# VHH binders against q8el04: the designs that were tried, part 16

Target 1, 306 residues: q8el04
Amino acid sequence: MKSIQVQQLVEEFNLEVLAGEDHRERTITKSRTHRPGLEFIGYFDFFPMERVQILGKKEINYLHQLNEQERDIRIGNVVNYHPPCFIVTSDQDGLTYLKKYCHAEQIPLLRTKEATVDFMAKVDHYLTRKLAPEIAVHGVCMNVLGIGILIRGESGVGKSELAHTLLGRGHRLVADDIVVLKRLSHKTILGTHNDKNKEFLALRSVGLLNVVRAYGSRAFQDETRISLDIKLSKWEKDSLHNELEFETQYRDYMGVSVPSIEIQLQPGRDVAGLIEAAANNWYLQQQGYSAAEDFMNRIEWQDGDD
Below, E stands for the ipSAE of ESMFold2; O stands for the ipSAE of OpenDDE; V2 stands for 0.75 times the mean of E and O plus 0.25 times the DockQ between their complexes.

## First folded at step 4 (VHH)

Design s44 (framework vhh_7xy4_2)
Fold by ESMFold2-Fast, scan of step 4:
Structure s44 (fold): chain B 306 residues (1-306), chain A 120 residues (1-120)
Amino acid sequence: as target 1 above (306 residues)
Amino acid sequence: QLQLVESGGGLVQPGGSLRLSCAASGFTFSDYAMAWVRQPHGKGLEYIATISGSGGSTYYKDSVKGRFTISRDNAKNTLYLQMNSLKPEDTAMYYCAKDEYWGRSYFDYKGQGTQVTVSS
């Protein structure tokens, strides 16, 4: 199970540590944050105790309306489920009772100056990306005409040279050599660079190129949703007849099906232009138009008529 | 045909080290990126690390960065994972995988695995 430490939230969001300073190594495994509500009135069925617990003005004001004895019982019951941490929003104070219970149960109690809804959205976004299932694949990831394209193929087939040609045509590099793929949902694969290859493209005979320095900031982006998979293969003269296939092929990435096409890299062939055509065709398919289906329907219509 | 055979696992105490190996055959090893993945008992598969075909580029899951090192010897068709500062949470069956199987439920096309147990 993928996890991060509470310490990573403290660093990312510059959180103040109010209690549990020695327990920031506690782990977070759930991408959604939670605000306790029904739990304060004793209903713990389905309490998502594994989530980061957010205490906004509504939560704190309710607790401050209770007498001291009842407040201690109610908050103690929530803390006793041992969530990863509590985060108080809107720079709220008067939290001695929370510090006491979080210290006793060894749970971090953190604070932010940010408003509850905005802060929760930022944390949920961060956790979703950090906890997403991921793999790293060999290839190049480009953004072409607004869609993310993963270009695969064996070593030496010319993937990086193709990426450079696409850069010259105004498209954007996401990652070369190692592409990190993250599953954000049942429908979404996100492609990104690793920590070390950001902005770099390796070209045979030229060497290592920083694309931002060479072509400007427009030549690079940090991440893209993967909409199309392309397999580059060695050119074989007699194999050209097999490239005229009209059935949509798919490749699975962590349970997400991505449309896939195979392109042979050969001298004189405008492979970059084929990739641009594939990107444009993807947009048409999203609008419900399939050229292959239209063509096949024409044939079937003609075959079906008297 | 294509074979991946993992070895080097065993029982080790927390803070200890192990070196895993994966012997590959049936394909041109240097042409493909390789990965290590693990599966704790009763849990799903977890990606650990990738290395490019040349060995020039690597990527690691955040929880193992600084502790694990992936490497390869293309002359011997062998992939390695050096594991240092082992934690109980690293207990799992470890598998190697070829990049063309990633996303194709790569765990169905991985080798037989090697068990790592971190306990005292």
Scores: ipSAE 0.011, ipTM 0.556, lowest interface PAE 8.8, mean pLDDT 84

Design s45 (framework vhh_7xy4_2)
Fold by ESMFold2-Fast, scan of step 4:
Structure s45 (fold): chain B 306 residues (1-306), chain A 120 residues (1-120)
Amino acid sequence: as target 1 above (306 residues)
Amino acid sequence: QLQLVESGGGLVQPGGSLRLSCAASGFTFSDYAMAWVRQPHGKGLEYIATISGSGGSTWYSDSVKGRFTISRDNAKNTLYLQMNSLKPEDTAMYYCAKDEYWGRSYFDYKGQGTQVTVSS
């Protein structure tokens, strides 16, 4: 299980620390935030105590309507579940009671000037990416015609040179050498760089190239959903040529199945053009059209069913 | 036959250090990126560090960034992980992995692993 510290939220969102300054090392393991509501009236069934707890105007106004004794009891009951932290939105004040209980229970109490719904969306987005299961793979990640493509193959097969050819055709680099893959959901793999290799492409004889400085900001993209996996392999004249395959192949990345094709590097073969063709074919398949299925159906129809 | 043999684990106190090694054989080591992955008892696999075939590029998970250093010696076919400022949450079985095994079942592809236990 991945986690981040409350300190990382403080830094990322420039949060003010109101209490629990010495406990910013507490861990967050859940990617969604929560607003306590029924918990303030004593109903704790299904309380997601492991989530970051957000206190907006509705929550704070309700607590401020209670007398001091009742407020102390209600806040104490929520804080006693020891969530990772509390964040008060909309720069709300009058929080001495909350500071007292968060201090006593060693829970960070933080504040932001941002409005509740927008802030929660930003935090959920950040936590989802930071807590996502991830792996790093050797390869190149490109965005081709809006489609994220992972290009793999053994060292020296020409992946970076192919990436440069695709850049020259107007496509975008995401990552070279090391590609970080994050699982955002059971259906979504995101490809990104590791920050150290951000915007860089290594080319034989030329050296290290910054693609933004060389080709402009449009040549680079920070991340892309991976829609297609491509394995580059060296061609051998004595190898048996594969027959046409009509069944889609898949490669699994952290439980997510990604369509996969193998392209052999043959003398005179336009590999960049094949990648562009694969991207266009992916769009057709998303619309429910499969050329392979259409071809097979036409053959079967001619033979006659029944 | 591809083989990966991890070593260097043990019992350490919080704040301590360990250096893990992975001896690789059966493939051209310098042609492949290598990774360290860990699995705490009863939990899922976590990728912690990756290094390119040349050693020129590295990646670290946020959980270990600044504390762990991945390196390799291609002449000796050996991968290393220097672990500093160890925490109880670093307790896990540590495995090395070759790039082709990422995103797959590791029980069929990783070595026996090396146990790291951080306990006070």
Scores: ipSAE 0.000, ipTM 0.432, lowest interface PAE 11.8, mean pLDDT 83

Design s46 (framework vhh_7xy4_2; at its last look DockQ between E and O 0.02; V2 from the best seeds 0.00; counts 0 for: pae O 12.0 > 2, placed apart)
Fold by ESMFold2, look of step 8:
Structure s46 (fold): chain B 306 residues (1-306), chain A 120 residues (1-120)
Amino acid sequence: as target 1 above (306 residues)
Amino acid sequence: QLQLVESGGGLVQPGGSLRLSCAASGFTFSDYAMAWVRQPHGKGLEYIATITGSGGSTYYSDSVKGRFTISRDNAKNTLYLQMNSLKPEDTAMYYCAKDEYWGRSYFDYKGQGTQVTVSS
């Protein structure tokens, strides 16, 4: 399971360390931050203590209004769950009591000048991306008509040549040869490059091509959501079966189902055009339209005279 | 009839090294990218590394980058994982996996696994 250390947050967001400096090796495994307002008032059911805890103005002002005995009780009760760290937002002061408990329990207490909601959004985004499960697959990732496409198939089947054809039609390359897939949620797979292959496309007999230099900056995109999976396969004499199927096929990536189609590389076939059509059809399906259903309904309407 | 058999695991002290092997049969090995994944006891699977069919390109998760090396010998139908600078956190069951399977998750064709234990 992926984790990061509190020190990585400190460096990324230039956080001030107020207590627990020697314990920044503590790990963060949850991608959401939490504000412990209910926990300070004594309700701990479902307390997400494994999250980074954010102390905004409401939390700090509440604690400031308590007498010393109640403050010690309320803060102690929360800190004893040992969350990975606490971050005070909006450059707030008057933190002697928080420093006391975080020091005693060996938990980093950090501070930022940024406002609470904006800061939480930045940290949530950072943690989501740093903690996202990831794999790398062999293939090509492109953005075609605004639709993220993962093109896969055996080595040498023609994926990079197809990508080059699509580039010539104005589409965007994300990654060639190695595609990094990150699962951002139970419904979302993000495709990206591995930095080493950024902007590069390897073409047989031509060599390595920098697509930005060849086609301009709009020919490259750092990442895209994968909406459609395309399996390229070698030519088979009878490919009619694939062209007539109406049922959607799927391929799972880290538990996320992605619609998938198979396209055979027949000599003379406009495979790039088929990919463009598939992307457009996927877009229409998101609007509730199915060409197969529409066609079947038109046949039934004519046959039934109603 | 696809079969993947991992071996080479064992007990090793922190800082030590191991080389895992994965013997592949039942498919044309060189046509497919291969991966290593691991499962710590009582936890979910963790992705480790991928290598393309030719062996020309590799990718590593952040947790092992710089310490582990994936490689393959297509003449012997064997995938390898060289693990250096081992840490207690590397303790897990290690599996090799074939890169693709139509209609299944990326990891559907993993082997039976080989245990790696990093302990004093």
Scores: ipSAE 0.357, ipTM 0.760, lowest interface PAE 3.6, mean pLDDT 86
Fold by OpenDDE, look of step 8:
Structure s46 (fold): chain B 306 residues (1-306), chain A 120 residues (1-120)
Amino acid sequence: as target 1 above (306 residues)
Amino acid sequence: QLQLVESGGGLVQPGGSLRLSCAASGFTFSDYAMAWVRQPHGKGLEYIATITGSGGSTYYSDSVKGRFTISRDNAKNTLYLQMNSLKPEDTAMYYCAKDEYWGRSYFDYKGQGTQVTVSS
């Protein structure tokens, strides 16, 4: 199970620490924040205790209206579940009672100047990415015409060389050799680098090439959604793969199905062009068009007139 | 398929102890808070304890506080409930529940249960 420390959240968003300074090692394991407004009024039907708790203006104003005894009860009820931390938004004041309880229960109390809704969205996004399941795969990740593509193939098949050709055509490298895949949802895989290979392309004949330094900032992208999987294979004259495929194939990555195609590398052919064509075809499919279906329909109509 | 299988229930005398186990499968066990709930015969479901996914935090109902201990072994995908100082009023069907959102009236999934009977 992936986790981050509250400290990482403090650093990422430059949060002010109001209480619990010594307990920032507490772990966060859930990717969504929660506003405990209902819980402060005594309703605990659905309380995600493992989530980062956000206290906006509504929550704080409510607490300010309570007498000391009521505050003690209401705050105590929530704090007793020991969430990872509390974050007060909009730079709100008068938090002495919260500080007291957070300190007593060793829960970090944090503060930000940012507005509640915007801040929550940022934190949710950050946590989703940080806590996302991930795997490393061998290949090349490119963004071609705005479409993320994972290119796979045997060692020496020419993946990196193909990447270089695509760069020359104005596309972007995301990762070479090792591609980190992150599952952001049941339908979304993100491809990225492993920080070590960031901006580097490994070419057998040339060595390591920093693509940003060589081709500019437009040659590189930190991450991309993977929309297409492409397997490169050696050309075989009698291979069944030389035929037109009418059915979409998929490859599974951590439970996410990604459309997959195989491209046989033939001498003298423009493989980069094929990648671009594949990207365009994917785009058209997303628009509801299937070339294969259209073609088949046309053939069937011709056979009916004979 | 998600499965929760409770075990360890039985007949015990007042003041006795039991340890319940729940074997979990079909999901990433450590990603979810788990709870024990019980249902006395002819009564509604009662919340008794919750433990977070990491095992770092626990919560107990007032009725069992100080007597029951909830724990988990994420390596074994197993949830436990140590019950000490058992009372006749603890007699119930005990259920293991997957509970991402803690709530007295809401659980994602619960098992078939194990019967605990406290009687002299």
Scores: ipSAE 0.006, ipTM 0.227, lowest interface PAE 12.0, mean pLDDT 87
Fold by ESMFold2-Fast, scan of step 4:
Parts: sequence; C-alpha cells; structure tokens
Structure s46 (fold): chain B 306 residues (1-306), chain A 120 residues (1-120)
Amino acid sequence: as target 1 above (306 residues)
Amino acid sequence: QLQLVESGGGLVQPGGSLRLSCAASGFTFSDYAMAWVRQPHGKGLEYIATITGSGGSTYYSDSVKGRFTISRDNAKNTLYLQMNSLKPEDTAMYYCAKDEYWGRSYFDYKGQGTQVTVSS
C-alpha cells in the first residue's frame, strides 16, 4: 500500500504543529479526509480511523459545550483509534485537552488558518494524487482540444517532433520523455510530468526547449485525464493493418481500459491532423454517436433488398 | 523469443543492500524503456522505477526514491536495481518489465522474478 508521512502534509500546507512533533513520521494511506461527528456521541460503526481527521468550528464548538468529564471521555474514545493525525481548521484555539490526548497517544495535532471545506478539498486533492497507484512510461502526453492523449512509440519514431507540431497548433504539452500515469479510480488514468521534465521538450537538432518560455504558459498543462492512447509506428511496406477500424481497440493501464489507435508515420502524412480528428471523434463518441456504427448501418440498410 | 531473467534476490537484514539484475533477450534492448515492479505476497503489483532506453532519464516511486537506483548496461542487455537501506516492507517478488503494456493486464511482459526478503 502506497503511503505518505504526516510530515509531508505539514510541509505542503504550512501546518502548525501543536502536539506530536516527534511523530510526524506516521503514515497516511487513505486519500480522503474525515470530520468526526457521530463518533463524538459514541457511534463508531464504520469510523474511518485511517483517515486524516479534520476538526472544524462545528466539531470544536460541540466539544467546548460538553462538561470537562464528558469531553475527556469523548475525545479519548476518538484518539484511542489512533488516526494518522488531527488537523484543526480556522485557526481555532483553547485546545489544551486535545494537546493532552494527542501527546499521550503520540498522534500529531496540527492547525491551519484555512476554512474547513476549502482545506479538506485541497488535502483530498493532494492525497489522491500522492497515494494513487502509478507507473512511468516512455512517451509524450499532450492535451488536444481538452482531450488528454498519450503518444507512444519506439525511440526515434518522431514523437517529440509531433509534439512540437501540436504545440504550434495551439495544443498543450503535459510531459515529454517520461510520462507518469496515476490511477485515480477504476475509470480514470491521470497523466503528468515527473517534475524534472516539467515544461521541457527535447527536439533533434534544436536541443532542449522550455515550452512555457518559448510559447507562453498556455502551451503547458501540469496534468490531464488520459482519454486516448496513440501508438506511433514506422510505416511498413507490407503492413496489413486496417486504418479504417470499425471496432474500438483498447489498451489497459493499471486495470483501466483506454481507447487506443495506431498511426503509421509516412512521409507527407499530416499525423497532427489525424490526432486532432481523433480528439473530435472522441467527443462525438461520448455523446453516443459512433461514425463506424452509422456507416455500417447505412451499408447494411443499402444492401438489404430482399 | 522475448525473455527477461531476474537474479540477485535473497534474504537480507533491515538496513542492508542488494543488487538485482535482469538479463534481456529477443528484442533491441536499447530501443525500449525498462521498469522494475514488485509484488508482495498476497498483494497487487507495485511500480518501483523506470529507465529510458538510452539511460538518460529515470523515475522512481516515492516509496523507494533516494534508496533505490535503476541503471542499465546496453552493451550487455542487462538492467539493474541497486537497493539500499532496505526495509521489511520491501519484501516482495521483484520483476523487470519492458515498457509495453498491452491486453487486459497493465503489465504484459515480465520475467519469472527474484525474491527479496528483508527480515531480522
């Protein structure tokens, strides 16, 4: 199971450490945060104790309304499940009782000035990316007309030159050379850069190009959902591959099926235009239109004369 | 004819080191990126690292970054994984993989694996 340390949240979100300073190495394995509520009234069925626990104004105000004995019992019961950490939002104070229990159980108690809902959204977003199963593949990732496209092929097939052509047409680079793929759900693969190759495109004869400095910030995007896989191949004289495919082909990435097409590189072929056509066709398919099915239905209708 | 043969695994104490090797044959080794993946007993495959065909670029999962080093010798058609500061959670069967994932599995071509056990 993939995990990160509480220390990474402290650094990423500039969190104040109120207790458990020596225990920031505790691990987080769940991508969603949780606000305890029913747990404070003694109901722990399905309590997601492995999640980061967020205490907002509602949670703290409720606890402050309890008498000291009841508050100690309620807090002790929640802390005894040993969640990764507690984070208090909205710069709330009067937390001596929380510091006491978190210190005793060796659990970090952290604080942020941010409001609860906005903070939780940011942390959930961060954890989802950091904890996602991942692989890194050789290729180029582009965003073309809003569609994330993974372009693969053997070394030297012309992927980077194609990427530059697509940049010249107003499309966006996500990653060149190494593309990091993350599985966010059973239906979603996210493509991103490895930070080191961020904004860079390697072109033969020209060298290394920073696309933001050369073409502006609109030429680059940090990440994109992968909607289409493209395999670039060298043209083969005796190729039997049918470029008019009527059945959608798929490639599997970490259990997620991605539509896949193969494009053969031939002198004079507008491969960038084919990629743009594929992106537009993907939108039509999402609207329930299949050109292949429409074409086949017309042929079958036309041939039915008995 | 594509074959990948892993070796170099074994039993090691926490904090120890091991170097894994993968002998590749049946394809032009330098034209393809290579990866290391692992599978702990009873769990799914976990990605470890990728190296491009030239060896010019590498990527590591956060769980091994700073501890493991992926490298290759294209003249010998061999991929390596240097593992330092080993932890009990590194215990797994280790596989090398060609950077091609086709079919219904995200990982179509891998070797027989080499077992790494980190235990005191």
Scores: ipSAE 0.552, ipTM 0.834, lowest interface PAE 2.2, mean pLDDT 86
ESMFold2 (binder alone), look of step 8: mean pLDDT 83; pTM 0.847

Design s47 (framework vhh_7xy4_2)
Fold by ESMFold2-Fast, scan of step 4:
Structure s47 (fold): chain B 306 residues (1-306), chain A 120 residues (1-120)
Amino acid sequence: as target 1 above (306 residues)
Amino acid sequence: QLQLVESGGGLVQPGGSLRLSCAASGFTFDSYAMAWVRQPHGKGLEYIATISGSGGSTYYSDSVKGRFTISRDNAKNTLYLQMNSLKPEDTAMYYCAKDEYWGRSYFDYKGQGTQVTVSS
């Protein structure tokens, strides 16, 4: 299981450390934050103790209404589950009791000036990406008409040259050579670059190109949801080249099924145009239109059968 | 035909080091990216690292970044994983894979694996 340290949240969100400064190496393994509301009233069924615990105005105001003895018990019961850290939002003060328990149990107590809802959304977004199951594959990732496309195929001149053609048509590069895929949910794969290949495209005979410097910031995108998988293959036979496929094919990435299309490379073939057509067709399918289904229905009517 | 043979695993103390090797045959080795993945007993597959066909690009899972180094010798058709600062959590069967075959819910054409056990 992937993890990050509490220290990474402190740096990313400029958090103030109120207690547990020497314990920022504690690990976070869950992508969602949690607000311990029911837990403060003694209900611990399904308590997600492994999540970062967020204390907003609701949580702090409730604790401030308790007498010291009850507060001691309620806080102790939550802290004794040893969550990765506590983060107090909205720059709230009067936290001496929380500092005491977090210090005793060696758990970081952090604070942000941000409001609870906005802060939780940002942290959940960050953790989801950092903790997602991931793989890295050989290929090119592009954003074409708002659709994230993973382009795969054997090493050669085709993939990066195709990427450059798509870039020239106003589409955006996400990654060349190594594409990092992250599983954000059972339905969502995110494609991104690694640190070394950010903004770079390798072209045979030309060399390494920084697409932002060459074409402007609009030519590059840090990440995209993968909606289509494209396998580039070399042309083999006329019969295979002229096949028309009516059933959607899928490729599995970490348990997520992604629509997959195989495109054969041929001299003079507008492969970039085919990819643009595939992106437009994906939009139609998302709106409930299937060209294959429509075509099959029309054939049935034309035949005049049952 | 396509064969991947992992070696170099064994028992090591926490903080120790091991170097894994993967001998590849049956395909044009330098035309494909290669990956290391691991599987702890009774758990799912965990991605470790990928290296491009040329060796010029690498990517590491955050769990091993800074501790493990992936490399390859294309003249010898061999992939390597240098593992430093080993932790009990690194205990797993380690597999090398041609990248197009390991990203699925199951692996095609992965090797038999090499067991790494980190224990005191």
Scores: ipSAE 0.388, ipTM 0.746, lowest interface PAE 3.2, mean pLDDT 85

Design s48 (framework vhh_7xy4_2)
Fold by ESMFold2-Fast, scan of step 4:
Structure s48 (fold): chain B 306 residues (1-306), chain A 120 residues (1-120)
Amino acid sequence: as target 1 above (306 residues)
Amino acid sequence: QLQLVESGGGLVQPGGSLRLSCAASGFTFSSYAMAWVRQPHGKGLEYIATISWSGGSTYYSDSVKGRFTISRDNAKNTLYLQMNSLKPEDTAMYYCAKDESWGRSYFDYKGQGTQVTVSS
């Protein structure tokens, strides 16, 4: 199980620490934030206490309308569940009571100048990526015509040279050598770099290139959803059986099925053009058209007529 | 004829160290990235680390970063995992995986693994 420390949120979002300064090592294991509401009126069934708790204007205004005794009881009941931290939005003040309870229970109390809804969206986005199940695989990840493509194959098959050809055609590099794959949902794999290889492409004979420095910011993208998996293999004269496949093949990454195709590198073959064709075919499939199904239906009809 | 054989696991005290080995055969070891994954009893697979074909690049899960070191010896067709500062939560069956097999899922990997138990 993945986790991050509250300190990482403080650094990422430049949060002010109001209480619990010595307890920023507390861990966050849930990717979504929560705003307590029904909890303030005593309903704790299904309270997601493991989530970061966000206190916006609505939450703080409600607490400030209560008399001191009732406010102490209600906020104390929420703090007593020991969430990872509390974050107050919109630079709100008058929080002495929250500082006291968070200090007593050793829970960080943080503040941001940002508005609640926008801030929560940013934190949820950050936590989803940081806490996602992940693996790292050998390959090249590119964005081609808006489609994220994982290009894999053994070392020396020409993946990086193919990536450079695709860059020359206006497509974007995400990662070379090691590609980090993150499962954002049961249907979504995200491809990204390992930070160390960010913006770099290794080319034989030329060496290591920073693609942003060499070709501009449009040549690089930090991440992309993986829509296609491509296996590159070296050409073999007698290996034609797998080149004409009508049944869609899939590769499983952490429980997510990704369409997969195998392409042999042959002298004179426009492999970059085949990858562009695969990206365009993916768009047609998203619109409900299957060329393979259409072709098979035509074969069946022709066979039936004879 | 791909085969991966893990070894080096055992019982160790919290804060201790272990070095795991994976002997590879049936493929060109030096042409593929390799990974370590683990499975605690009754839980799903957890990714640990990947090393590139040459050993020049590595990636670690945040749970083991700074404590574990992945390495390889291409001349011996062997993958290693040096595990330091072991914690009870590191208790699991450890498996090595060829990049191609891992991307297809663990379901296709039939290695026995090596058990690591961290307890006092």
Scores: ipSAE 0.368, ipTM 0.751, lowest interface PAE 3.3, mean pLDDT 85

